# Designs tried in a protein design chat: VHH binders against Mitochondrial Rho GTPase 3 (MIRO3). Part 3

Target 1, 175 residues: Mitochondrial Rho GTPase 3 (MIRO3), of Arabidopsis thaliana (Mouse-ear cress) (q9ma88r425to599)
Amino acid sequence: RKVVQCFVFGPKNAGKSALLNQFIGRSYDDDSNNNNGSTDEHYAVNMVKEPGVISDTDKTLVLKEVRIKDDGFMLSKEALAACDVAIFIYDSSDEYSWNRAVDMLAEVATIAKDSGYVFPCLMVAAKTDLDPFPVAIQESTRVTQDIGIDAPIPISSKLGDVSNLFRKILTAAEN

## First folded at step 15 (VHH; from t4 with T101R D105E Y109S)

Design u3
Fold by ESMFold2, look of step 21:
Formats: C-alpha cells, sequence, structure tokens
Structure u3 (fold): chain B 175 residues (1-175), chain A 120 residues (1-120)
C-alpha cells in the first residue's frame, strides 16, 4: 500500500484548512479541527481511488499543513525530508494571496535544493467561483511556465473539483 | 538581538519625496523566510501597511499607495529603504520598519518609529 505525503502551504485565508476538512469530511469549526493549543502540524488522511485503472487499489494520501511555532522556528530541511509533493494554495480573487504563494514556493524550493530533496510542486487556485484578480490568468500562466511547473489547479465549491485535485496530487507523486 | 532603526529627515515639503532607510542589526536581511516592511500611523489613526520587499528585490505595495511608493533593499549593507513621492499633509505619520515571517504572516520585529511631518 503506497502512502503519499503532501505538504500544504499557502497564506492565511487561502483555503488550507477548508481543503483538509473537505478531504476528511469535517467543517473548519468542528471540534476535531479546534486548535486547543500550540500545534506544529495538522494532518488529514484518507484513501483515494485511482482513476483510469482496472483494479480498485487505493492509495493513502496524507495532507499535512505545516505550521510554525511562535518561537520563530522556520521551515527546516528536516521537516521537508518526508515530503513527496508540495502544494501551494492561493485565493484566486486576491493578488496579495497569489504573490505570497509564489514566494512561499520559491523559498520551499530553495530549502529543498539546499538539502538535496526533489519533489514536485503544484499551485492550487482556490475560490475559483469568485472573480479572479486582474491579470490573474495571464500572470499565473506566465509564472508557472517560467518556473517549469504546471498551470495552477483550480478548485471551487464543487465537490468533484476537489476530488480531482487529490487525484492530481497522487499522479504528481508517481513521477 | 535583532534591531531595526529608521533614519531620514523628519520634515518634508509638500510635493517632494519622503525618503527613509531602515538599518538592520543583530541579524541578516538575506533570507527568503522574511519580508521587510514599511508601516505608518497617521496622527490619531490606526496603522497602515505601506508595502514590503523580499531580499531578492520582489515587492508588493498597498494598492492605495502603489503609484507613489518605492521600496528597495541593499543586502550588502543590511538595509532597506522607502521612497514616497508627491507627499501631502495626509502623509504626516510615524513611519516604522518591520520584519514579517513569510509562512505565518507575523511581524516579529519593529523599529521604534520616526515621525515625518509634511509641512509647507
Amino acid sequence: as target 1 above (175 residues)
Amino acid sequence: QLQLQESGPGLVKPSETLSLTCTVSGGSISSGSYYWSWIRQPPGKGLEWIGHIWYSGRTYYNPSLKNRVTISVDTSKNQFSLKLSSVTAADTAVYYCARERIFDEYFDSRGQGTLVTVSS
């Protein structure tokens, strides 16, 4: 049974916790997601059906939201050792959210390169049911092409769109 | 141990350019984990974010100010700077430089602030 560790990055209010809740069927305000103290990491684990195969074999996908302690601890090379794929979620209606997600991706890539780790990085455009910020499509296409990654994966309030994201994560981890 | 110190003229004439420098000591400005930000507080009002710069030179500015703002960084001098053009009395404020952690959007260090008065 294959276990895929997916690290989830993105600015505040971009949709990280909502994505984890959708993956396990919880709301953000559920007691299961209530933050009762300082925590370093949040997890969601589930099985994902593989599309386009004859067998019904499932893969285990772990979504891990990496958080930073109040004492100034920053993302380290040791934290990235378990990463099979990194995703960077941004609010597609908010230019600040986009710019920050790009910078987060660049910094994670720098830390990974310095440590000798190689894993795919994916951009995720959240809240696509809202109007995108001006030049969003042109800018995201240009930036993703320049850095050599796929165009951002859109997600919206539609449940099927979210399921397709999980399958794309697994596909990226295979390569 | 990290310290930020604003410097620059305290009096600027209307229509001219306000120019401030922030000197960082007790730590390095060269890190992808931080933004270097300018914030101001006009008299009797709340804090207003002006913009930030990443050590690479990449910037993002408050949309309300972006046509008048330039933020720059000199990593070799451990400094970053603010220029605000075409100032008016509305730009009178205490100006602060600050460090912001990129991954959790937390300002973990701020300078003492410097009052800049725009006066004819």
Scores: ipSAE 0.511, ipTM 0.785, lowest interface PAE 1.7, mean pLDDT 80
Fold by ESMFold2, look of step 18:
Structure u3 (fold): chain B 175 residues (1-175), chain A 120 residues (1-120)
Amino acid sequence: as target 1 above (175 residues)
Amino acid sequence: QLQLQESGPGLVKPSETLSLTCTVSGGSISSGSYYWSWIRQPPGKGLEWIGHIWYSGRTYYNPSLKNRVTISVDTSKNQFSLKLSSVTAADTAVYYCARERIFDEYFDSRGQGTLVTVSS
């Protein structure tokens, strides 16, 4: 019955919204009753079940997509305070998407280190049903090895792929 | 109050290198939260992204231009620059420098632009 907060980063069109939709959760405005034009956060909430469907082992997973709606919001140490796991989604067919996700990961890691927060970071390769960009496997292997994280987790529209990601998120949050 | 100012020659001969500098004032060019980008608008056409540089020196260029583009940064002068080699008349455009927020791909500051004409 623990709630795990997973922050979802990634460039536009990488698959963040598709992931949240596949999670079959509810999206809501984080400050729906007092919105002053600040950050607009997009949430998906659901339970992740273990094999055998045992209710005592179910975890509540919150996937939070941080959106910047106005020029006054920047990613800050306060925004990361609730993060248990950060994931960085990229379009595996698009080198620009990959490069930007790597830079996002590096910046989040820098902010977290400067703030004294420790949480795992995972790379997620989306749209694996499309052709990968040239040297995608070589580049992703090199970069993830260099920064000390696991190789990117693939997701596609195939049955079961998304549930494997959610289990890996929960495992990473437990260390 | 951040301001961006393009500078460089307004006329470049075919086959030569177009060279522009963007001077940043009212803010620091060093930040992991921003890219520093070059964009152009050829006459009668829409905006075309040329490429960007991150504070670390990492660059990414428009694939259609990448063989001819170099973007660099000089943090001691609070400047970044564009070099576009082997220019032709098709490179005639208004060139803008811009700051782009990394997490939402939003250009929150842009220079006024400078026209560069490629002509013999």
Scores: ipSAE 0.576, ipTM 0.825, lowest interface PAE 1.5, mean pLDDT 80
Fold by OpenDDE, fold request of step 19:
Structure u3 (fold): chain B 175 residues (1-175), chain A 120 residues (1-120)
Amino acid sequence: as target 1 above (175 residues)
Amino acid sequence: QLQLQESGPGLVKPSETLSLTCTVSGGSISSGSYYWSWIRQPPGKGLEWIGHIWYSGRTYYNPSLKNRVTISVDTSKNQFSLKLSSVTAADTAVYYCARERIFDEYFDSRGQGTLVTVSS
């Protein structure tokens, strides 16, 4: 597949919008984007270049923030049909953010399983420029091991180091 | 229609444990798409989040109350409960149980609230 659809989950203030903006090359410092936390655009599309790989094999990655409709309180089964990979972003400095992200992952996995869908899931530790919550490393390792997923991928929108995340997302989708 | 109703004593003595139960009707508490939350509003103050419980029994509490709060769920009765130990006058408030959507953190339903007064 030349196009990979990545569903983006995460609690409020986990950095979902920042990730999407960074993916399409929008600056984090752009005040216009920071003040209205609700960008009307809940998806981002871009090509991911792999080092040492012929450019003709570049894959298109679509990041889609999943939002619950006002009239619908549950993630629809049908919505997950298009998901190639799901990422769960949390604020690495906030234990509450972590807990919510873990619950979201579990719920999405349950819904997917019940619907007959299988896709890889990745945890993304955002805001790594901030001090992590004290049990972050221990808890993240334990939980990811218990649920059989990779350790959380650290990112910082402020530092602009997200290239590895996108590559890992594509790699996960191919496996 | 989903309904939440708080029940419990309206008066608690200092140092005792406040105990409330939320009875949920018109929906199942066993859904993974929701947190079942307790919030309170002290007189003259804003709403304060106390904590929530997930259908799995997983809980998270406000750090300011963590050591005194216990939230539990009884799926057979479609109820969840709050225990707040070592209460003081500062714990006097209207207490609400509420349902929170897990994916967008929206409180889509809340009880009418029950006043709990801490007094000797």
Scores: ipSAE 0.844, ipTM 0.941, lowest interface PAE 0.5, mean pLDDT 89
Fold by ESMFold2, look of step 15:
Structure u3 (fold): chain B 175 residues (1-175), chain A 120 residues (1-120)
Amino acid sequence: as target 1 above (175 residues)
Amino acid sequence: QLQLQESGPGLVKPSETLSLTCTVSGGSISSGSYYWSWIRQPPGKGLEWIGHIWYSGRTYYNPSLKNRVTISVDTSKNQFSLKLSSVTAADTAVYYCARERIFDEYFDSRGQGTLVTVSS
């Protein structure tokens, strides 16, 4: 049974913790009651079922949030050795969030290339229940086409079926 | 060991362009892991982020200042610069250049700051 390591990148407040909580089966809560788990949590593990085949093809998916702590985390080539797939989450209502996620993706890809690591990268558009920033769809479509990756995968900030994202992560890891 | 030093005129007349340069020593500006940022602090107020530039030349600016700001980089001189056009007295502030780590959004180095006064 294969374990897929998915590294989760993205600027502050883009929705990384909400995604990890949804993956574990925790509901996104608009109240700040989850202070003990969301500030310190850096990974989530669950099984993802494959359509049409119920047993023996199920995959274990690990979503690992890149550490963002007071002591500072600098991405290194050694840190990327375990990465099977990288995702880059941005707040679709915030142009700064988008711009920073693009730069993060470019830098991760550069570090991986310089180190000889190969893994797919996916963009994830979070908070799609809010209004997107101006030209968001046009710009994200052009940028993802230019760098040769799929268009951003949408997810909402509070509720939603994120199973499509998890299946796309697993599909990317297979290729 | 990394040091950032702001330089430029301390007095700028209204309607003119404020121009500052940050010289980086003890490290290279040509690193993809960092943004090179301009921040200011008006008298009696908190810090205001102006914008940043990546070593590739890619920029993003504070939307409230966007139409007046140009940040540029000169990798051969290990410098980056700020131009703020059409200044008024509201642009009087201490201006800092800073390095920001892209992945954890932390400013790990900042210059001493330079006071720029906009006055007739």
Scores: ipSAE 0.623, ipTM 0.845, lowest interface PAE 1.3, mean pLDDT 80
Fold by OpenDDE, look of step 22:
Structure u3 (fold): chain B 175 residues (1-175), chain A 120 residues (1-120)
Amino acid sequence: as target 1 above (175 residues)
Amino acid sequence: QLQLQESGPGLVKPSETLSLTCTVSGGSISSGSYYWSWIRQPPGKGLEWIGHIWYSGRTYYNPSLKNRVTISVDTSKNQFSLKLSSVTAADTAVYYCARERIFDEYFDSRGQGTLVTVSS
């Protein structure tokens, strides 16, 4: 597929909006405009260049932040059908953020399974410019191993270290 | 309609354990889309989050209370409970059980609250 749909999950302040902004070349400071809690769909679209590949084969990546409707979070079967890959972002310095993200992953996986959909899931450890919570490394590795997914991908929007994430997302979608 | 109701003693002696139960009706606790939470409001103070439990039994507590708090769930009874050990006068508060949506951290339902007074 030339277009990959990536659903972005994560708790508040995990850096979802920051990630989307970085993806489209906006600065971290511009995130204030996207954190207004609006019910509007937040998405970012950009081309991801693959090393060593001709430019005309570049893939389009769509990052879609999944927000809950006013009536509650019900991921419709139809919505999940469009998901090629799901990422779960958490603040790597916040144990609460990590725990919530893990539960979100489990819930999304359950819903997907019940709906007959299978897509890869990735954990994303954001805000790596901050001190990690004490058991972050050990716990994150253990938990991801237990649930059968790859270790969390570290990123820092502030540091601009997000380029490898997009490639990994595309790679996951292709597998 | 979803209803949450707190129950338990309104008076607890210092150093004892505060125990409350939340009975949920009109909805199932066995949903992965929600946390079942305890919050409290001391007199003259703001709301304080105590902790929550997921239907699987997974819990997370306020770090300030972590060592004293235990939250449990009984899916067969559609109930979840709070235990707070070694209480002091500082634990006097109106206690609320609430349902929180896990994806957007919104409390969409809450009990009426129950006053628990810590006094000798």
Scores: ipSAE 0.840, ipTM 0.943, lowest interface PAE 0.5, mean pLDDT 89
Fold by OpenDDE, fold request of step 19:
Structure u3 (fold): chain B 175 residues (1-175), chain A 120 residues (1-120)
Amino acid sequence: as target 1 above (175 residues)
Amino acid sequence: QLQLQESGPGLVKPSETLSLTCTVSGGSISSGSYYWSWIRQPPGKGLEWIGHIWYSGRTYYNPSLKNRVTISVDTSKNQFSLKLSSVTAADTAVYYCARERIFDEYFDSRGQGTLVTVSS
């Protein structure tokens, strides 16, 4: 399979839009102007290439953020069926962001399980250009260990430091 | 229809503990899709978020109130409660319980609010 569907979850101001823009080659500065409370679904599609290798077997990664309308958020079975990987992005400098992301992960996992779906979940620590909240390291390690997932993947859209995330997403989908 | 109703004393003495209960009807608090939150509005001021609790008992509090706030949930009674210790006049406010959607942080339901006055 050459196409991987990645669902993007995270609290407000976690950097979801910035990540999508970065994935399609938009500058960070463009994201600052688009923070309008849009209820629209956001998609980013691009190929993930191996460094220094030209290959016709490159995989296409789709990042999907679903923004909730007034009727509330429901993860339908149909929607979850299309999910190959779920990422939970949080602001690494904000403990509240971290806590919400953890709860989101737990809830998505529960819904998926109840629906009979299994997919890998990844935590993404965004905005690493900022100082982390004091208990970030130990809390992130503890929680990820407790729930049986890998340590959070650090990124900074502002610094353009997202090089490993997309490859890790694809790798997770293959396992 | 989902309804939230605050209950508790409207008068609390300084240094005592403010205690409120929110009774939820028309829906279950045993859903992972929502936080159950307490917010307040002091006279002449804006809304202040106090904290929330998840159905599992996981809580998060406003850092400014963290040391004085305790939120608990009783799923069997479909209630959640607020305790605020060591109250002062600054804690006088209309207190609201509310339901917040976990994925988009939208408050889709709220009680009518109850005035709590801190006075000797």
Scores: ipSAE 0.843, ipTM 0.940, lowest interface PAE 0.5, mean pLDDT 89

Design u3
Fold by OpenDDE, fold request of step 19:
Structure u3 (fold): chain B 175 residues (1-175), chain A 120 residues (1-120)
Amino acid sequence: as target 1 above (175 residues)
Amino acid sequence: QLQLQESGPGLVKPSETLSLTCTVSGGSISSGSYYWSWIRQPPGKGLEWIGHIWYSGRTYYNPSLKNRVTISVDTSKNQFSLKLSSVTAADTAVYYCARERIFDEYFDSRGQGTLVTVSS
């Protein structure tokens, strides 16, 4: 598939918007100056370039923040069918953020399973420029192992270190 | 229609444990899409989040109250409960139980609230 759809989950202030902005080349500083951090755009589309490979077959990655409709979160079968990869972003410095992200992952997995859909899930540890919460390393490793997913992918939108994430998302979708 | 109703004593003595129960009707507490939360509002103050419980029994508490708070769930009765130990006058408040959507942190339903007064 030339187009990969990645659903983005995460609690408030986990850096979802920052990630989307970074993906489309908006600087982190632009978010800080524009109190309008709520980019009305809940999706970002861009091509992911592989380093050193000029391939005509560049894959398009769509990052879509999943928002609940006013009538409640019904991940419709149709919506889930479009998901190739799901990422769960949390603030690595906030234990509450971590806990919510884990619960979200579990719930999405359950809903997907019940709907007959299976897609890879990735945890994303955002804001790594901040000090991690004390139990972060041990808990993140344990939980990810228990649920059978890879260790969380560290990113910092502030530092601009997000390129590896997009490649990993694409890789996950191919497996 | 989903309804939440708080119940419990309206008066608690200092150092005792505040105990409240939220009865949920018109919906199942066993859904994974929601947190079942406790919130309170002291007189003349804003709302304070106490904590929540997930259907699995997983809990998270406000760090300021963590050591004193216990939230539990009884799926057979479609209820969840709050215990707050070692209460003081500062714990006097209207207590609300609420349902929170896990994906967007929206409180889509809340009880009418119950006043709990801590007094000797």
Scores: ipSAE 0.840, ipTM 0.940, lowest interface PAE 0.5, mean pLDDT 89
Fold by ESMFold2, look of step 20:
Structure u3 (fold): chain B 175 residues (1-175), chain A 120 residues (1-120)
Amino acid sequence: as target 1 above (175 residues)
Amino acid sequence: QLQLQESGPGLVKPSETLSLTCTVSGGSISSGSYYWSWIRQPPGKGLEWIGHIWYSGRTYYNPSLKNRVTISVDTSKNQFSLKLSSVTAADTAVYYCARERIFDEYFDSRGQGTLVTVSS
């Protein structure tokens, strides 16, 4: 039995909040105030059943959307200390979304490496029910191969079963 | 304490290249947590994002301007620059440089702006 802390990154409107809401269970804001320059921390906690006959093999998965506060707080090395796995969600129909998610992954990986933290990183291609931007599949496959991570995990905005994503997150955290 | 200051010619002839430099003081341009951005405001209109550069040299530009824009960084001078080629009167605007936080997409600092007029 284990609690797995998954940090969720990605540009605005890529699907971070939708993913947290689709994850059955409770979702909480860490900061109730909101304005144009503000950020919220969101948590979603639920159990994810692992394959097997023994019910005590279930895992608790925490999805945490980590944001920089308006008071100028940067993503700190200390903030990553609790991270078991990081995911980077992008809108597969939007080249800006893809480019920004790649940069976010690179920066998180740099901060983690410089701090001595080791955790897997996964790319998540959201909104796969929309038309992808030109060359998106081959570009995303090439870039993920070049940086040594798995190909992006697809999810849909409309009729998706995201349980496969959550299981892949747990599998990555075990390695 | 962080300050951004635009500099460059205020008058540019049609078909020439608009060239601006942003000097950053009170902070380092080499941080991976920020994009360094150019934004403009044509007279009587709203702000238009031109593009940004990351400390690594990676850029992304507004698609409507993409084929005319070059943004570059000079870390030794703590500066980044805009070149906009083949200008017309439609490129007359106040030009701002800005810092954008990569993880929450918030512009936390902006220069005072410099008017560039495209005119014969």
Scores: ipSAE 0.649, ipTM 0.858, lowest interface PAE 1.1, mean pLDDT 79
Fold by OpenDDE, look of step 16:
Structure u3 (fold): chain B 175 residues (1-175), chain A 120 residues (1-120)
Amino acid sequence: as target 1 above (175 residues)
Amino acid sequence: QLQLQESGPGLVKPSETLSLTCTVSGGSISSGSYYWSWIRQPPGKGLEWIGHIWYSGRTYYNPSLKNRVTISVDTSKNQFSLKLSSVTAADTAVYYCARERIFDEYFDSRGQGTLVTVSS
């Protein structure tokens, strides 16, 4: 597959918009400043290059930030059918953000299962330039183990430390 | 139409435990898409978030109240409850139960509120 669709979930101020901007080479912008109230879908599309590989083998990655409509959030079977991989971003310095992201993952997984869809899920620990909440490392590892997913991937959009994430997303989608 | 209704005593003595129940009608608590939240508004002050519970029983509390707050859910009765221990006059407020969408943090429904006065 040449195109991979990645659904992006996360609480407010988790850095979703910042990640998408970073992916397409835009300047850093904190998710907290994105108060446009738009119900439009937010996409970022770019090629992910593999080191040492010729350009014709490059894959296109689509990051789709899941937007909530005015009538509420309902993940339909049709919507999830397009998902190759889902990422759940949280602010690594905020325990509340972590907890919400975990619940989001559980809910999406449940909906997917009920709909007969299977796709990999990844947790993304954003804003690693900030101090982590005290139980972040231990709790994140434990919870991810309990739910059968990999440990959260640390990133910092502010520091431009996101290069490893996109490769991991593609790898997950291929497995 | 979804409706939330708070119930419980309107008067609590200092050091006792405030107990409220929210009855939900017109919708099920057994949905992973929502948090069931308690908020309060002291007289002359702004709204304060107390905490929430997920249908699974998973809770998160305001750190300022964490040690005194317990939220529980009864899916069979379509209710969730608040307990606030060791109350003082500072806990006098109108208490609201509300439903919050977990994916966009929007409170799409709230009860009418119930005044709880802490007085000897």
Scores: ipSAE 0.837, ipTM 0.939, lowest interface PAE 0.5, mean pLDDT 89
Fold by ESMFold2, look of step 22:
Structure u3 (fold): chain B 175 residues (1-175), chain A 120 residues (1-120)
Amino acid sequence: as target 1 above (175 residues)
Amino acid sequence: QLQLQESGPGLVKPSETLSLTCTVSGGSISSGSYYWSWIRQPPGKGLEWIGHIWYSGRTYYNPSLKNRVTISVDTSKNQFSLKLSSVTAADTAVYYCARERIFDEYFDSRGQGTLVTVSS
């Protein structure tokens, strides 16, 4: 049995909250549902099942949107200790969104390296049903190759894209 | 405690370059957790974001201004600067430097502001 902690980063309006909402399965989305915790304010928990599971090997995926509180708490090496995989969501139609997500990834990677933590990082291109910003394909291909990660995973309003993302997150997680 | 202080001339002639420096104290400009930003407020108008720089030198500018803006950083002096070229009376404003947290897009510190008037 394994619990996978996935940290979700990205600029405002890129689609972080929408992704967490989709993760709760919608069929079980009650308007009274609240993912409010005492430490981190925005997270979602659900089960992701493989059709070919042979034994009792349940997998629980926790998506956590990391927030910085008013008391000046910044992303620290202690906060990353629980991270199994990090995803960085950007609006594919907005070059500013892309640039900021790249900088966020670079900073998370620096903090992780300085702390001796190792976890995969994934880029997620949201709103792919909109026109991409100019040079989006060229820039994202070059940057992901330079930093040694896979090309951005596209998502849109289509449910299938989102379901495949969750499986890719689990595949990227070691164990 | 972190302090930001703008400095530069308060009067600039039309068509010249506006040049301001922000001196940072009580914190390091070399931190990767922050952007260093310039914002302005024209008389009787709201705030307008000009652009930001990351300690690595990466910049992003407001598209409406990008052809005239240069933001630079000097980590050895713990300073960053703004140059705005080809100014007109429309560039008269109070200019602020600010620190922005990269992960939640919150401006947690701003300078007192400096009025720059474009005239004559």
Scores: ipSAE 0.624, ipTM 0.842, lowest interface PAE 1.3, mean pLDDT 80
Fold by OpenDDE, look of step 23:
Structure u3 (fold): chain B 175 residues (1-175), chain A 120 residues (1-120)
Amino acid sequence: as target 1 above (175 residues)
Amino acid sequence: QLQLQESGPGLVKPSETLSLTCTVSGGSISSGSYYWSWIRQPPGKGLEWIGHIWYSGRTYYNPSLKNRVTISVDTSKNQFSLKLSSVTAADTAVYYCARERIFDEYFDSRGQGTLVTVSS
């Protein structure tokens, strides 16, 4: 499979738009254009290159930010059917962001399970250029262990440190 | 149709604990898609978020009120409650319970509100 569809979840200001922009090569400063509270679906498509690997083996990754529409659209069974991997991004400096992201993960997992779908889930700790909230490391490790997922993947869109995330997303989708 | 209704004493003495209950009808609290929130509006001021509870009992509070706030949920009664300890005149407000969608942080339902006055 050459195309992987990744659903992106996270609270407001967690850096979802920034991640998508960076994935397609947009500047970090362009994130402001996507933080207008729009309920429109936002997605980014790009190739993920593997170091030392021939280009014909590269995979296409689709990052799709999941938003609820104003009409009350909720995560549907049909929508989840297209998900190969889900990431839950949170602001690593904000405990509220973390808590909300964890709840989102749990809810998505529950909905997926009830719908007969199984896909890997990854936590993404964004804005690592900021000071983490005091219990961030301990809490994140504990929670991820308890729910049986990998430790959160740290990224900073501001610092341009996101390349490893995309590879990990693809790897997760293959397992 | 989903309805939320606040109930509790409208008068509380200073240093006492404010206690309110929100009764939810027309929908279940046992849904993971929503936070059950408390907000308040002091006279002449804007809305202030107090905190929320998830169906699992997981809570998060406004840091400014964290040490005084306790939110609980009773799924069997389809209710959730607010306790605010050590109240002062500054805690006089109209208190609202509300439902918040967890994925987009939208409050899609709110009670009519109940005035709680802190006075000796």
Scores: ipSAE 0.837, ipTM 0.939, lowest interface PAE 0.5, mean pLDDT 89
Fold by ESMFold2, fold request of step 19:
Order: C-alpha cells, then structure tokens, then sequence
Structure u3 (fold): chain B 175 residues (1-175), chain A 120 residues (1-120)
C-alpha cells in the first residue's frame, strides 16, 4: 500500500494535535465557509521509510484527526470508509482518559462491523514521561490482551518513541 | 427533538439516599456514541460532574464522590438514574442530567435541572 490513511481518535488533551505536529507540522483545512459550523478536519502527511527493507519503497502516511460537526452528525460509516487503520490516544497518567479511549475504540469497531469495514485498531499511551499509576499500566495490558489487540504503544517526548509509532501504524495497515 | 427531564424528590433528609431519574424522549438511550451524565451545581458554585453511564452499563464516577454514587440505565423505559448515598447539606444542589457525545466531548443536551435540598 503506497498511501495509508490513519484516523486519530482520543479524548481532549490526550495528545492528538501534538502527535500531528510532531509528524510534519502541517494541518489541512477542509472548508471554513460551509453552513455546518467551523470545526475542521486536520491532516498531517509525510513519507516514512521502511527500515531494513530492500524494496526501496517509501510509504505515505496520512494522520487524520476527525472532528465531528455540531449540527448533530455523528461518526458514520461514510466517515470511516477511507480508514486503513485507527489509533486511540490516551493520557497514560489519567484513568478517565484511558476509559474513554477504550469506549471510543469499541464504538468505532461497532460502526465498522455494522458497515462491513475491517481495519486494525491500535491503542497509544501518551505522556509516558509523566507519572502513570501502576494500575493503569497493568489494566491497559490486560484489557488489550482480552480484546485481541496489541498492548498500547507508548510515546513520550523522546524522538525514538514517536518514530516507532509511525512504523507500527504502517505495519498494522499491511495486515 | 431530544429532551431530557429530571424527576425525583426535591427534599432529602441527611444520611438518606438522593434518588433521581432522567427520562429521555425524542431519541434512544441505546447508542454507543453517547454518555448519559449527571451534573450538579451547589448554590453559588460552579458545575460539578458526578459521573456517566454508557449504554452498555459501563460507568465512570467523579473520584471525589465515587464511594457514594451509583448511576444505572433502564433501556426499556429509556431512562437513567442517579443514587447518591449518605447525603449531607453539602449535597444540596441543582441536579442536571445530560447527554455527551463521546468523540468530541460535547454536552449537546441537558435537562432543565431539579433542585434537591438536604435538610432535616
């Protein structure tokens, strides 16, 4: 796959915008003049090399932070049609953030199943450089194992953690 | 047109249980895209979130109230309810039920509120 569309979900202040900025620092606006209000979708686009691969092909990764308009339209099957992989970012220091991200993942999975779409879902533990409580780490490992997805991918201010996330997103999209 | 209406006793004695019901009309409570929340405003103070319930029965409560709060859902009546045990005068407030959109954390509907006074 040459272009991978990754939808980015998560509660407020979990780190969605920071992740997009770390990726390429660009945002794409949709349409600011429509009658449906002013909430815009944000995109970040960059190329990611596959390390250790001799094919010499780069992948284009698009991170899309989907915002829902206030006029009563909810996340729909049409909104998910372009999704190749979904990630759910939560603040690893905040149990409420974790619980909400789990519910978001479950609802996206339900909408996708009802629409006949199949795409991988990944949990992303943000702010691991803060003081997460041990129960949150233990619980997140257990819950992801129980629902059959990989353990949450940690990210922090260190560059290596973020680069590994982008590679894992591309790998998940290939499966 | 979605409407939320609180109901229940307006006067509760100290040490008893405050019990409120929110009746939802013009929409279904059985949707994974929403939380169903209880919020209160004590006299002269700001809004305080009490907790929420998802259609599945999953709950999350304000940690300062957690040991006294139970939120439940009755999908057959399209209702959700609040029980707050061991009340004191500090629990006197206007209580609101509300619907919150999970994906953008927006409260798109709120009831008119009901005053509950804790007094002997």
Amino acid sequence: as target 1 above (175 residues)
Amino acid sequence: QLQLQESGPGLVKPSETLSLTCTVSGGSISSGSYYWSWIRQPPGKGLEWIGHIWYSGRTYYNPSLKNRVTISVDTSKNQFSLKLSSVTAADTAVYYCARERIFDEYFDSRGQGTLVTVSS
Scores: ipSAE 0.602, ipTM 0.843, lowest interface PAE 1.5, mean pLDDT 80

